# Designs tried in a protein design chat: miniprotein binders against 7-carboxy-7-deazaguanine synthase (queE). Part 25

Target 1, 235 residues: 7-carboxy-7-deazaguanine synthase (queE), of Hyperthermus butylicus (a2bj90)
Amino acid sequence: MSRSARRKTSALNTVLRVVEVFASIQGEGPFTGTYSVFVRLAGCNLRCPFCDTRYAWSLEAGKPLGVEELVEEIARYEPSLVVITGGEPLLQRHPLNSLVEGLESLGLRVQLETNGILPAPARDEQLWRVYHVVSPKDVPVRVPGAKLHPSWVDYARATGRAWFKFLVANEQHVREVAEYVAKLGIPRSRVYIMPLTPEKLDMKELLELHSRIASLAVKWRLNFSPRLHLLVQLP
Below, E stands for the ipSAE of ESMFold2; O stands for the ipSAE of OpenDDE; V2 stands for 0.75 times the mean of E and O plus 0.25 times the DockQ between their complexes.

## First folded at step 18 (miniprotein)

Design z5 (from z2 with Y90K K91Y; at its last look DockQ between E and O 0.79; V2 from the best seeds 0.00; counts 0 for: pae E 1.6 > 1.5)
Fold by OpenDDE base, look of step 18:
Structure z5 (fold): chain B 235 residues (1-235), chain A 93 residues (1-93)
Amino acid sequence: as target 1 above (235 residues)
Amino acid sequence: SKIYVQIFFEADDPEELKKALEELIKLAKELGAKVEYFIEGNRVWIIIEGLSEEVAEKIAEEALKLAEEYGLEVEVMIMKWKNGKYVWIKYEK
């Protein structure tokens, strides 16, 4: 490969398509309540009907941003956690590894949000070192093409740095999750159920839904993830 | 209102997957649709947008035929905006 081809590949590995960068509280999963900088990457391999971030579906919705510039921008917020989310962040895997390297060099903790369709990090990737919240879309919501990649189960066992966050609307969904995680051998301590929120819930309906799903989490001996940001009206 | 066709293919042979992908891309372009696709090994996710209902159904049907012709695993959905939400129809083999 010519020096020119290596430079083009290196340049491609240093630019992310970014929709937005903002500071807020992590509202979901094991890091709920943490002061976080969110990096929302553009592009998704799914079109989930219930997606709250549809504006991030197209790669074109993101602006090209250099990894170094993005690291500097994130660092200015003095975050307790960097949350990398988007459509599907792992579609930008190569520059994402470079971003993680930059953030970790500053001593920043990183958490990835992923749909779990693409392979888990390999041991030689910078992504191996970070925390992952995998949100499967096969169970119980059955989005086409959303099959959880089996390597995430192996990654979770090997590292203890993965959690699985399932969207649920009712007890049948919670049952399906419980059966699915048992079949895959995922420890219940790593499983979160989270309310599947329709687009037009008022605060009363949102609180009722949270209460109902939290009660089901206790009944089924699973962890509960709120949508805390929605409850406290943060981004 | 945006209509989406989402197609997933999985194959044992990546070359058969590419043939099916190329044919769908061709069809979608001929129909004036926007196509995005993502390949990971022997799997591909295809997103087609900018369709009428009739064109979306035609693409979904063609995706199923291509899957049969090339021996692919396939999952297809049509997603459309209706009454303030997205609704979807899954095409199963």
Scores: ipSAE 0.778, ipTM 0.914, lowest interface PAE 0.7, mean pLDDT 93
Fold by ESMFold2, look of step 18:
Structure z5 (fold): chain B 235 residues (1-235), chain A 93 residues (1-93)
Amino acid sequence: as target 1 above (235 residues)
Amino acid sequence: SKIYVQIFFEADDPEELKKALEELIKLAKELGAKVEYFIEGNRVWIIIEGLSEEVAEKIAEEALKLAEEYGLEVEVMIMKWKNGKYVWIKYEK
C-alpha cells in the first residue's frame, strides 16, 4: 500500500474519545486572549483535588468521534487556534497525532495542554510541530505519579515550542515552583504562575487572587497567567 | 463512590510491574471496586473507586505490600469527598 493511501486510511479510520468541542477564548498561558476551538479529550491518568474539569477524568466520559469528522467540525468555527485539552490528551496519542495531521493540512495552529508525565513528542510525530503548554502536577501540590517526564525540558530547549505553567495560591507555592524549575534547568522565560482558584470564588475574591499572584510573578521574575475565561465568564 | 485510591507503580523490570498490577486489579475486583489503569513503558497509573474508606485503606496497604514484594517505586493517595470538596491524604505506611 502506498504512503498516501496509508495516510488517508489512518486519518479516516482513527477515532478519539471526545468530551466536548466548543469555541471560546484561550484564557491561560502564552496565547491568552486568542479566539480558539477547544477539543476536550476523555481520560486522565491523574485525579487532582483541584481539577476543574473532573467530568473528563474517565475515558467513558468521551464519545467516539472519527478524526476526519472532527477536523471538519473544528474547521467550521474558523478558529485562530485549536486547543487540545482534556483529561490528559496524550493518553490517546496515536489518534491525536492523526488529528494534528488533519488540522495542520488545513493550516490551523494547534496548542496542546498536558500534565507532562508522558514523554514529549518524538521528531517523527505530528505533535512535534505544535505548541505545548505543560502543567506539571508534582509541584507545589504533589499527585501520585505526576513527575514531569524529563524529555519535556529537552523538547522545550530543542524546539522553543513548550511553556510550563504552575498553579499557585501563595508565596510559599511560588518559592517551591522557583526551586523546582531552577533544579530542572527550565528558563524562567518559559515559566508561568497562575492562580489556583477554588470552586465558586466570587468575582471580588477572584480579582484579589489574580492581583496577589501577579504581584508575586513580578517579585519572582516569572511570567503571570490569568484565568481570563473565569474573569469574563466563558467556558 | 466519592472515594478514589490513586496508585502509581514504576519498575526497572516490566514483568514485575505487570505481576503487581494484575494482583492489585484482582483484589480490587474481588472487593467490588471499579478500576481504571494506564500503562506507559515501565510505569502504571491505577485509579480505583466505588469503595468504603476501610476498603480503600486495605487496597492502599496492599499496593505498598506489592511494591515491596516486587521492588517497585510506589506512590499512593486516597482522595475523598468531604465538605463539598475533595480532600486528599498521601498514604505511605
Scores: ipSAE 0.639, ipTM 0.842, lowest interface PAE 1.6, mean pLDDT 89
ESMFold2 (binder alone), look of step 18: mean pLDDT 80; pTM 0.786

Design z6 (from z2 with Y90R K91V; at its last look DockQ between E and O 0.68; V2 from the best seeds 0.00; counts 0 for: pae E 2.6 > 1.5)
Fold by OpenDDE base, look of step 22:
Structure z6 (fold): chain B 235 residues (1-235), chain A 93 residues (1-93)
Amino acid sequence: as target 1 above (235 residues)
Amino acid sequence: SKIYVQIFFEADDPEELKKALEELIKLAKELGAKVEYFIEGNRVWIIIEGLSEEVAEKIAEEALKLAEEYGLEVEVMIMKWKNGKYVWIRVEK
């Protein structure tokens, strides 16, 4: 009777600064429609003028939460996916690797949302195993210092677990994205364009914008990401 | 209304980057601004908040001077809240 040595999970005594935890439907990217728990981390190395989560920019906007407690909270929702988002989650890379280890130990799937400025996961990181949706901020609207780290292209090619999501408002933006991905050697099959939504759109204007950007996606042979949560009025 | 100065430096030598960062932090503190910064290798992202328009311009100008002095690549943006949105101005040499 071989006693399965419960590997003592090394004390997940790592703390994350968390803005919010909530259940919803993933509205964006390759996992659109998935019942998900969102973990919004605090802190960002950018101040994008078009950011919809400005309240997460400061590290002080997040409460300190232990990784073990956070894993237990997430598990109670029985999610089909755990989405780690925020400002920039990779600013908390060390405790984030511990979080991923905890979640994967429960058989939970994890997807990271990142601006792609910081290096992609290395092979020895727990983050290597998860899905990544990279949202570059240097194209089409160039935020200072938002240059995509080249390791994300290598990671995408090596693992097949990365996608690139670009915010676009018009055909010129779509052209700039197409040129950018061609220059960097990003596979078009991994590229999503998503509507750049102004703060004040009604539902009719939102639908019209989605229709225009979706038509451009077809024309330019790119994938389309909705903002499904906005269309169905979920968080 | 919040004004932000967002500065990016990149250098071949991380020590020159650090000197420029330290000088900019000093200036921002002297001006009573909040500073956040993030370093990764030879790159730094600096966010300065709580400024007047005049102070934001002075910080942006100083960031460009420091980049020239220390041989850094630099990008600077001033971001201002106007009419219910952020507007941004890229500061170029």
Scores: ipSAE 0.783, ipTM 0.915, lowest interface PAE 0.7, mean pLDDT 92
Fold by ESMFold2, look of step 18:
Structure z6 (fold): chain B 235 residues (1-235), chain A 93 residues (1-93)
Amino acid sequence: as target 1 above (235 residues)
Amino acid sequence: SKIYVQIFFEADDPEELKKALEELIKLAKELGAKVEYFIEGNRVWIIIEGLSEEVAEKIAEEALKLAEEYGLEVEVMIMKWKNGKYVWIRVEK
């Protein structure tokens, strides 16, 4: 029998288009409150009306950075978590897998934020082993081509390393989310609802919105995500 | 004012997808618009900006026509920045 060759590129000489790298806290989802370094990748295949990081939409917004250099920069912060976000990070899938390999070789914990329209990681990808917070854009606005790829539900079930997060402003939105996750077979324990914040909101309004959405999470038996960084005025 | 046309095409045959994409890109460039697109398998996401409302409507209508001609699934949305927020309309038919 011949031995099959499997190719998994591990070269740290690949390049990512990066908008920004910064330290802050993870303000959203299951890792809320964790000291984190954020790596925001350029490019998105969606133009969501409610996006709060529009400056990362275009691939041109990012500067090319070598993966080796980026790993070293991240490591200097000594983060408890590295959050890969964007735009849509999976548009740069190949060099992203190289980044994850480098970070994991240093024992750094990684979380990816994705809109979930590209397939979930395969078992032979470095991304298979990291945490994922998936934010489908099918609901409440049906953005063109925003249907969640079905592999994410299977991935979450197989690995336990994916959660699904939805922006909501009111109970009608929460009802739509509940119907959506039931249709796709996503268990409530893996679902977060999070306040959809308007462009300009003072602190009182922000707190009132958090209170309303948190109350709805309890009523509908879903997990609640704050936008903690906004409440404590961090980037 | 920022105006975006967002188009999604899906096809069984990637060649039909590419033909529709090429025709749409050509039209958008002739009308002075900026185009970005992303391809994954038999799916493409197309974002067009730098438009007047009239041009955005023309491009949206052409996308629907191309989808019919090439037998593609299609979704189209026009999104406009107005008074500090985006307002949007899905374009159907």
Scores: ipSAE 0.719, ipTM 0.878, lowest interface PAE 1.2, mean pLDDT 90
ESMFold2 (binder alone), look of step 18: mean pLDDT 80; pTM 0.789
OpenDDE base, look of step 18: ipSAE 0.774; ipTM 0.912
ESMFold2, look of step 22: ipSAE 0.434; ipTM 0.730
ESMFold2 (binder alone), look of step 22: mean pLDDT 80; pTM 0.786

Design z7 (from z2 with K82T K91V; at its last look DockQ between E and O 0.85; V2 from the best seeds 0.75)
Fold by OpenDDE base, look of step 18:
Structure z7 (fold): chain B 235 residues (1-235), chain A 93 residues (1-93)
Amino acid sequence: as target 1 above (235 residues)
Amino acid sequence: SKIYVQIFFEADDPEELKKALEELIKLAKELGAKVEYFIEGNRVWIIIEGLSEEVAEKIAEEALKLAEEYGLEVEVMIMKWTNGKYVWIYVEK
């Protein structure tokens, strides 16, 4: 393979399609309340009807950014956590590994948000070292092709760096989650249920929904994830 | 109104998966639809947009036929923006 082909492959591994970069509070999952920089990557292999980031669905919605430039931009915020999210970040797996390497070299903690349909990180990937919040879309919301890849269960057991966040609207959904995680052998301590928020909830409705789902989390002995950013009106 | 057809295929043989994908891409282009697809091993996610309801149904039906012809696992959903939300229909075999 010619030096030019290696340069083209190296260049492809150094550019991400990014929708937005912003600082906020992590509103969801095990890192709720953490001052974070969010990197929203473009492109998703799903079109979830309930998606709140539909503008990130197309790869074309993102701008090409160099990994080095993006690391420098993130570092300027002095984040307590870097949250990689988007459509599906693992669609950009190769440059994402390079991004993680850059961020870790600065001593920054990284959390990935993923739908869990692509394989978990392998041991030789930089992504192996980071935290992962996997949000399956097969249960209870049944998006086509959203089946959780089995390697995420293995990754969670091997590393202790994965959590599973399920969208729920009612007790039937919570039951389905409880049965699903039991079947897969996912420890309940790694499972979060989060309110499935339809569009156009007012603050009262949002609080009522949070209260209802939190009560179900206690009843079913599962962790609760708020949508804290929505409750405190942050990005 | 935005209409999407979401198709998932899974196969034991990746070459049979590719044939089905190619035929579906061809059909979608002939119908003037935008196609995005993502391949991971023996799995493919196909997203077709810019459709009428009639064209979406036709694509969904063709996806099911291709799955039968090529021996694929298939999941199909039609998603339509209506009244400020997405409504979705699973197309069952």
Scores: ipSAE 0.736, ipTM 0.899, lowest interface PAE 0.8, mean pLDDT 92
Fold by ESMFold2, look of step 18:
Structure z7 (fold): chain B 235 residues (1-235), chain A 93 residues (1-93)
Amino acid sequence: as target 1 above (235 residues)
Amino acid sequence: SKIYVQIFFEADDPEELKKALEELIKLAKELGAKVEYFIEGNRVWIIIEGLSEEVAEKIAEEALKLAEEYGLEVEVMIMKWTNGKYVWIYVEK
């Protein structure tokens, strides 16, 4: 077989279980406001009480897509950023590295969202060179098995390509986050606190919560993340 | 109502984790529950759903017994969808 045919056959054998692919605005973290394509992978090793994407929890929620097919679909949106999220994307680590390789070959910028339980990328992984927003789930509420893998702090220091984002509802939560990041040696410049949004919150309540958490971010000298997509009613 | 039992095991030896996991999966399926699990090195995350409260408590207690039998670190949470949100408890010996 020709090299072109061999490449196509190899790429079609690498499969991701994907819940959805869609264009929107990145509403959270350091890339807030960026025109993005979101790739939501199925499966999560946690069942967090505060999860807002519960429909991606089960691996069965995803449909199989070949990496080459997925790269082509993503590229048609002409995104400024590709956000790989889920569930927990690192549960599909091997084909995820293949997806990243394909996206980077087209010059597309990639950001991963992860709960940080599985190890940070190794230097020889395609994921080593992409951006990561790590959302630990062992503070302020500790979910079983949610301990942040220590390699993420090392990775952030070595590369400057990781940030840590925490859901908070009040000042006690912020205090607990501050203690946690200090204990782990995570610099405040890499830390975002973000409003923990209750179900069925009206716009007035949503704005009030944003104001309260933003004020706490200033008080505690931490970065603030909005939930911009909720404020502007985008996916 | 939707109920989840979340179980985390950790051990020095992955073979001990595998044995405990297999026994827990067998029990959960015999009781009519759905099981998903994920393994990484010496760690396993197990999510069990489709339970009554009574069955969830039985599965949680068995997880604690298996952890003692095989010398595993264990964390267990039961959570239930109630009035538009999850409420939860940690299960301890």
Scores: ipSAE 0.697, ipTM 0.866, lowest interface PAE 1.3, mean pLDDT 90
ESMFold2 (binder alone), look of step 18: mean pLDDT 79; pTM 0.780

Design z8 (from z2 with K80V V87I Y90K K91I; at its last fold request DockQ between E and O 0.83; V2 from the best seeds 0.76)
Fold by ESMFold2, look of step 18:
Structure z8 (fold): chain B 235 residues (1-235), chain A 93 residues (1-93)
Amino acid sequence: as target 1 above (235 residues)
Amino acid sequence: SKIYVQIFFEADDPEELKKALEELIKLAKELGAKVEYFIEGNRVWIIIEGLSEEVAEKIAEEALKLAEEYGLEVEVMIMVWKNGKYIWIKIEK
């Protein structure tokens, strides 16, 4: 998919519905602090009460962009990491694999953010080789149809390229996450707990919540994820 | 939107899934609601919006009845925007 000039494609599997492309800092998970380009894909199969990107829920929120054009746009930012997020990016799986192919051909590192409901990548997919941060919606709130596909745990074991991230507000949520990951056989070294901020918080409240959840991460021997972009007021 | 009904169906038989989905879409359209849905294998996620609370409850109840009629696994949630956040209610048989 890499070329010196954009070419128009005629195949529908080479078009993605994209809400936004922007540069910022990855604020969450194992790659926190990395200069990144975010590609937010439209469409989600869930309506989570705590979603922070509601504007990406509908497929209609996205503009159709050709994969080759998108690769060129992303490359111009010279990112250290390309974060593919959304909505739920795996709803556009086929053209997403084409995007990943193009980005990898340029040597760009890719991370996918997913709710983990659709199956993990197969070995013959381009997505097999990228990093994944999986945010199950089974706990603490179970959204209809939010069961984590069991292939994600198998994928994480086979490749070492997946981590599991959970929004928590208090110790009861952390306990529920701990029980959940134990039942599924997810090692704690692959688990992140992250502050749940469903209500607008001022900066003092946001810092206090970060401190509280970080303390719980230490207590429960889990990894802590900040929401760094919120703390430093980046998109 | 202020109100969403979220419905998940899973079936052993994809034809039963399709029939239940079609009936639910028909009801939602008759009630003036907007519908999005996503299908993967024998699973479907259905999102309906543009409702009053009373209409949302009616659609949720119908989803449960269709699941029983067609032998589907079902999960339903109503989600309402209030005071700067969504509150939610799980709907069970």
Scores: ipSAE 0.733, ipTM 0.883, lowest interface PAE 1.1, mean pLDDT 90
Fold by OpenDDE base, look of step 18:
Structure z8 (fold): chain B 235 residues (1-235), chain A 93 residues (1-93)
Amino acid sequence: as target 1 above (235 residues)
Amino acid sequence: SKIYVQIFFEADDPEELKKALEELIKLAKELGAKVEYFIEGNRVWIIIEGLSEEVAEKIAEEALKLAEEYGLEVEVMIMVWKNGKYIWIKIEK
């Protein structure tokens, strides 16, 4: 009778810094229109000038929450999808694997939103099993230190559970994305372009921007991601 | 107005990376700035907040010097909140 030594996961592996938990519609990427619970984690390794969730940049903006308590809170919403987002969720990789294990044990589907700077999940991580939307900040916006980690391309090929969502403002940005994904060997079916929304757009300007970028997506044979939550005035 | 200096270092030797990080942390503390950093292997992301424009330029210049001294790849950006948006400047070698 071999005593499987349950490695006591240190108390540090069971606590997340969480900014907010809320139910809404997924407004972006391949799961657009899905009734989702969003878990916004605190802390980011970037300060993007165009970030719409600047309040999540500091780890101090989050409250410590136990994984078990968070799983119970999420489950009460009866979500069709759990979206893990924030600053950069993979900064909390260890407790995030524990969260995924808890959610999957309840039969919940999980999607991660990441900037793609940190390594993709390894095969032994619970994160290997979930869906990933990678949003690079190197192309076309060129945020310093935002270089896509190569392991995300390998993960996408191995699993089919990754998509790449690029922020674009004009046709030059769309060209740079098309060249970049071709160079990396990312299939175009896994690439989304999304409008880079300036601050203080009214609804008319927002719709016009969506129309322009969607037309460019068709022209360049790429998928289009709306910002649906902004168009329908949801969180 | 919020001012950020964002510094990225990459090195072949993680020990040279740590020396450069330690010097920047020391400088940021001496200047009364908030510093956050994230290490992944041979890469570090450093974020310095709570600066004047003059202090931000000094930190950016020091980051470039440290990169030269320790043989690091470096990217530096200064972000300044002006007129309801961030303006950002990349400081290239």
Scores: ipSAE 0.796, ipTM 0.919, lowest interface PAE 0.7, mean pLDDT 93
ESMFold2 (binder alone), look of step 18: mean pLDDT 80; pTM 0.780
ESMFold2, fold request of step 23: ipSAE 0.706, 0.701, 0.660; ipTM 0.876, 0.870, 0.855
ESMFold2 (binder alone), fold request of step 23: mean pLDDT 81, 79, 80; pTM 0.787, 0.777, 0.786
OpenDDE base, fold request of step 23: ipSAE 0.024, 0.780, 0.020; ipTM 0.312, 0.910, 0.315

Design z9 (from z2 with W88F K91V; at its last look DockQ between E and O 0.81; V2 from the best seeds 0.71)
Fold by OpenDDE base, look of step 18:
Structure z9 (fold): chain B 235 residues (1-235), chain A 93 residues (1-93)
Amino acid sequence: as target 1 above (235 residues)
Amino acid sequence: SKIYVQIFFEADDPEELKKALEELIKLAKELGAKVEYFIEGNRVWIIIEGLSEEVAEKIAEEALKLAEEYGLEVEVMIMKWKNGKYVFIYVEK
């Protein structure tokens, strides 16, 4: 491979398409309440009906940003956690590994949010070392092509650094999740159910929905994820 | 109103998958639609946007035919923005 081809491949591995970078509280999953910098990457292989970040669906919605510049930007916030999210972050897998390497070199903790469609990290990837919250879109919400890649179950067992966060609206959805995770052999301690919030809920309706889903989590012996950021009116 | 057709193909042979993808991309371009696709091994996710209802149905039907022709697993959904929400139509075989 010519020096020019190596430079093009190195350049491709050092640029992310980024929609936004912001500081907030992690509102969801096992790190709920953590002061976090969110990096929202552009591009998604799904168009979920219930997506709250539709503006990140197109790769074109993101600006090209160098990994080094992005690491410096993140570090200025002094985060307790870096949350990499977006559409689907693993669509930018190569530069994302470079980002993780940079962040870890600064001693920053990293959490990835993923739909779980693409393969889990391999042992030789920098992504192997970080925390992952996998949010399947096949169960119970049945988005086409959203089948969880089996490697995430293996990754969860091997590392203990993965959790599974399912969107639920009612007890039938919670039942489907319980059956699904039992079939896959996912430990219940790694499973979160989270309220599926339709558009335009008021705060009262949002609280009532949270209460209902939390009660179902207790009944079904699953962890509950709030949407804390919505409850406290943060980004 | 934004209309999307979401198509998923899975094949045992990646070359048959590519043929189906190429035909669908061609059709979508001929119809003036925007196409995005993501390939991972023997799986492809195709998102077609900027459609009328009629064009979306035509693309969905063609995706099912291509899946039959090339021996692919297929999932197809039409997503329509209606009355302040997205409505989903699964196109079953």
Scores: ipSAE 0.697, ipTM 0.885, lowest interface PAE 0.8, mean pLDDT 92
Fold by ESMFold2, look of step 18:
Structure z9 (fold): chain B 235 residues (1-235), chain A 93 residues (1-93)
Amino acid sequence: as target 1 above (235 residues)
Amino acid sequence: SKIYVQIFFEADDPEELKKALEELIKLAKELGAKVEYFIEGNRVWIIIEGLSEEVAEKIAEEALKLAEEYGLEVEVMIMKWKNGKYVFIYVEK
């Protein structure tokens, strides 16, 4: 992909507030292990007590970047996956759709990470065609206004392109997640449980927590997500 | 050290939601606090920071009072950085 190539129309003149762009391994969810470029967008409508990316909370934490230049920067990494994350990326929905259009025009595969509070993509949005990992923040602990928008379950059913990921520390949390997803009609095949890691774990403790949560995933017939990047010490 | 008051309002009537939001913004600015908010349809998320603990409690109580006065669904949480982690308290009437 070359900077001499011309792109047209809606992607050229929009701006995103971006905290960071970097290459790493997708460490979580259904695409675990994939060589990825991460695009962390600024701004979040929540302040979760357990957030590990607090530096992206304020919209002012991001620098304005044009979508065309961002697409070119991403492409230079030659990623197998582009992960759009944040804060909450859907707060910048319009320019985000332009970014997705530009990335798809280059044949790049895209995954979005979202708290699921804002509605799922409509059929006429570029975001309709990308993959989504939705992390509801109203279970096991509830954050104000964190109710999952019901359109995400409908979207997952209609497209097969959404999965639901939950941080858990113990079996009580897993039971709460299981009750939550059953109540909302989310099939267990779309559900991942993932270790809620305290900030001060050594590698032995981290592995023990992974083992415990993985065993619970088997017991409860849910998918397990590692935090692989922590295990291999990547960002 | 850092304290956040997180307020969520939802209303059937967007005019009542707007009035409650304006009163909270006014109070927060009078107290020198930083305010961020996001509106989507009949829902608003309000984040207020730069408060003392006592003032944060006062603003949380005012949010609940405004929700009663304007007939809004409300959720309020105070979140504080203490001893290397955030602790949080849901504020209910």
Scores: ipSAE 0.664, ipTM 0.859, lowest interface PAE 1.4, mean pLDDT 89
ESMFold2 (binder alone), look of step 18: mean pLDDT 81; pTM 0.795

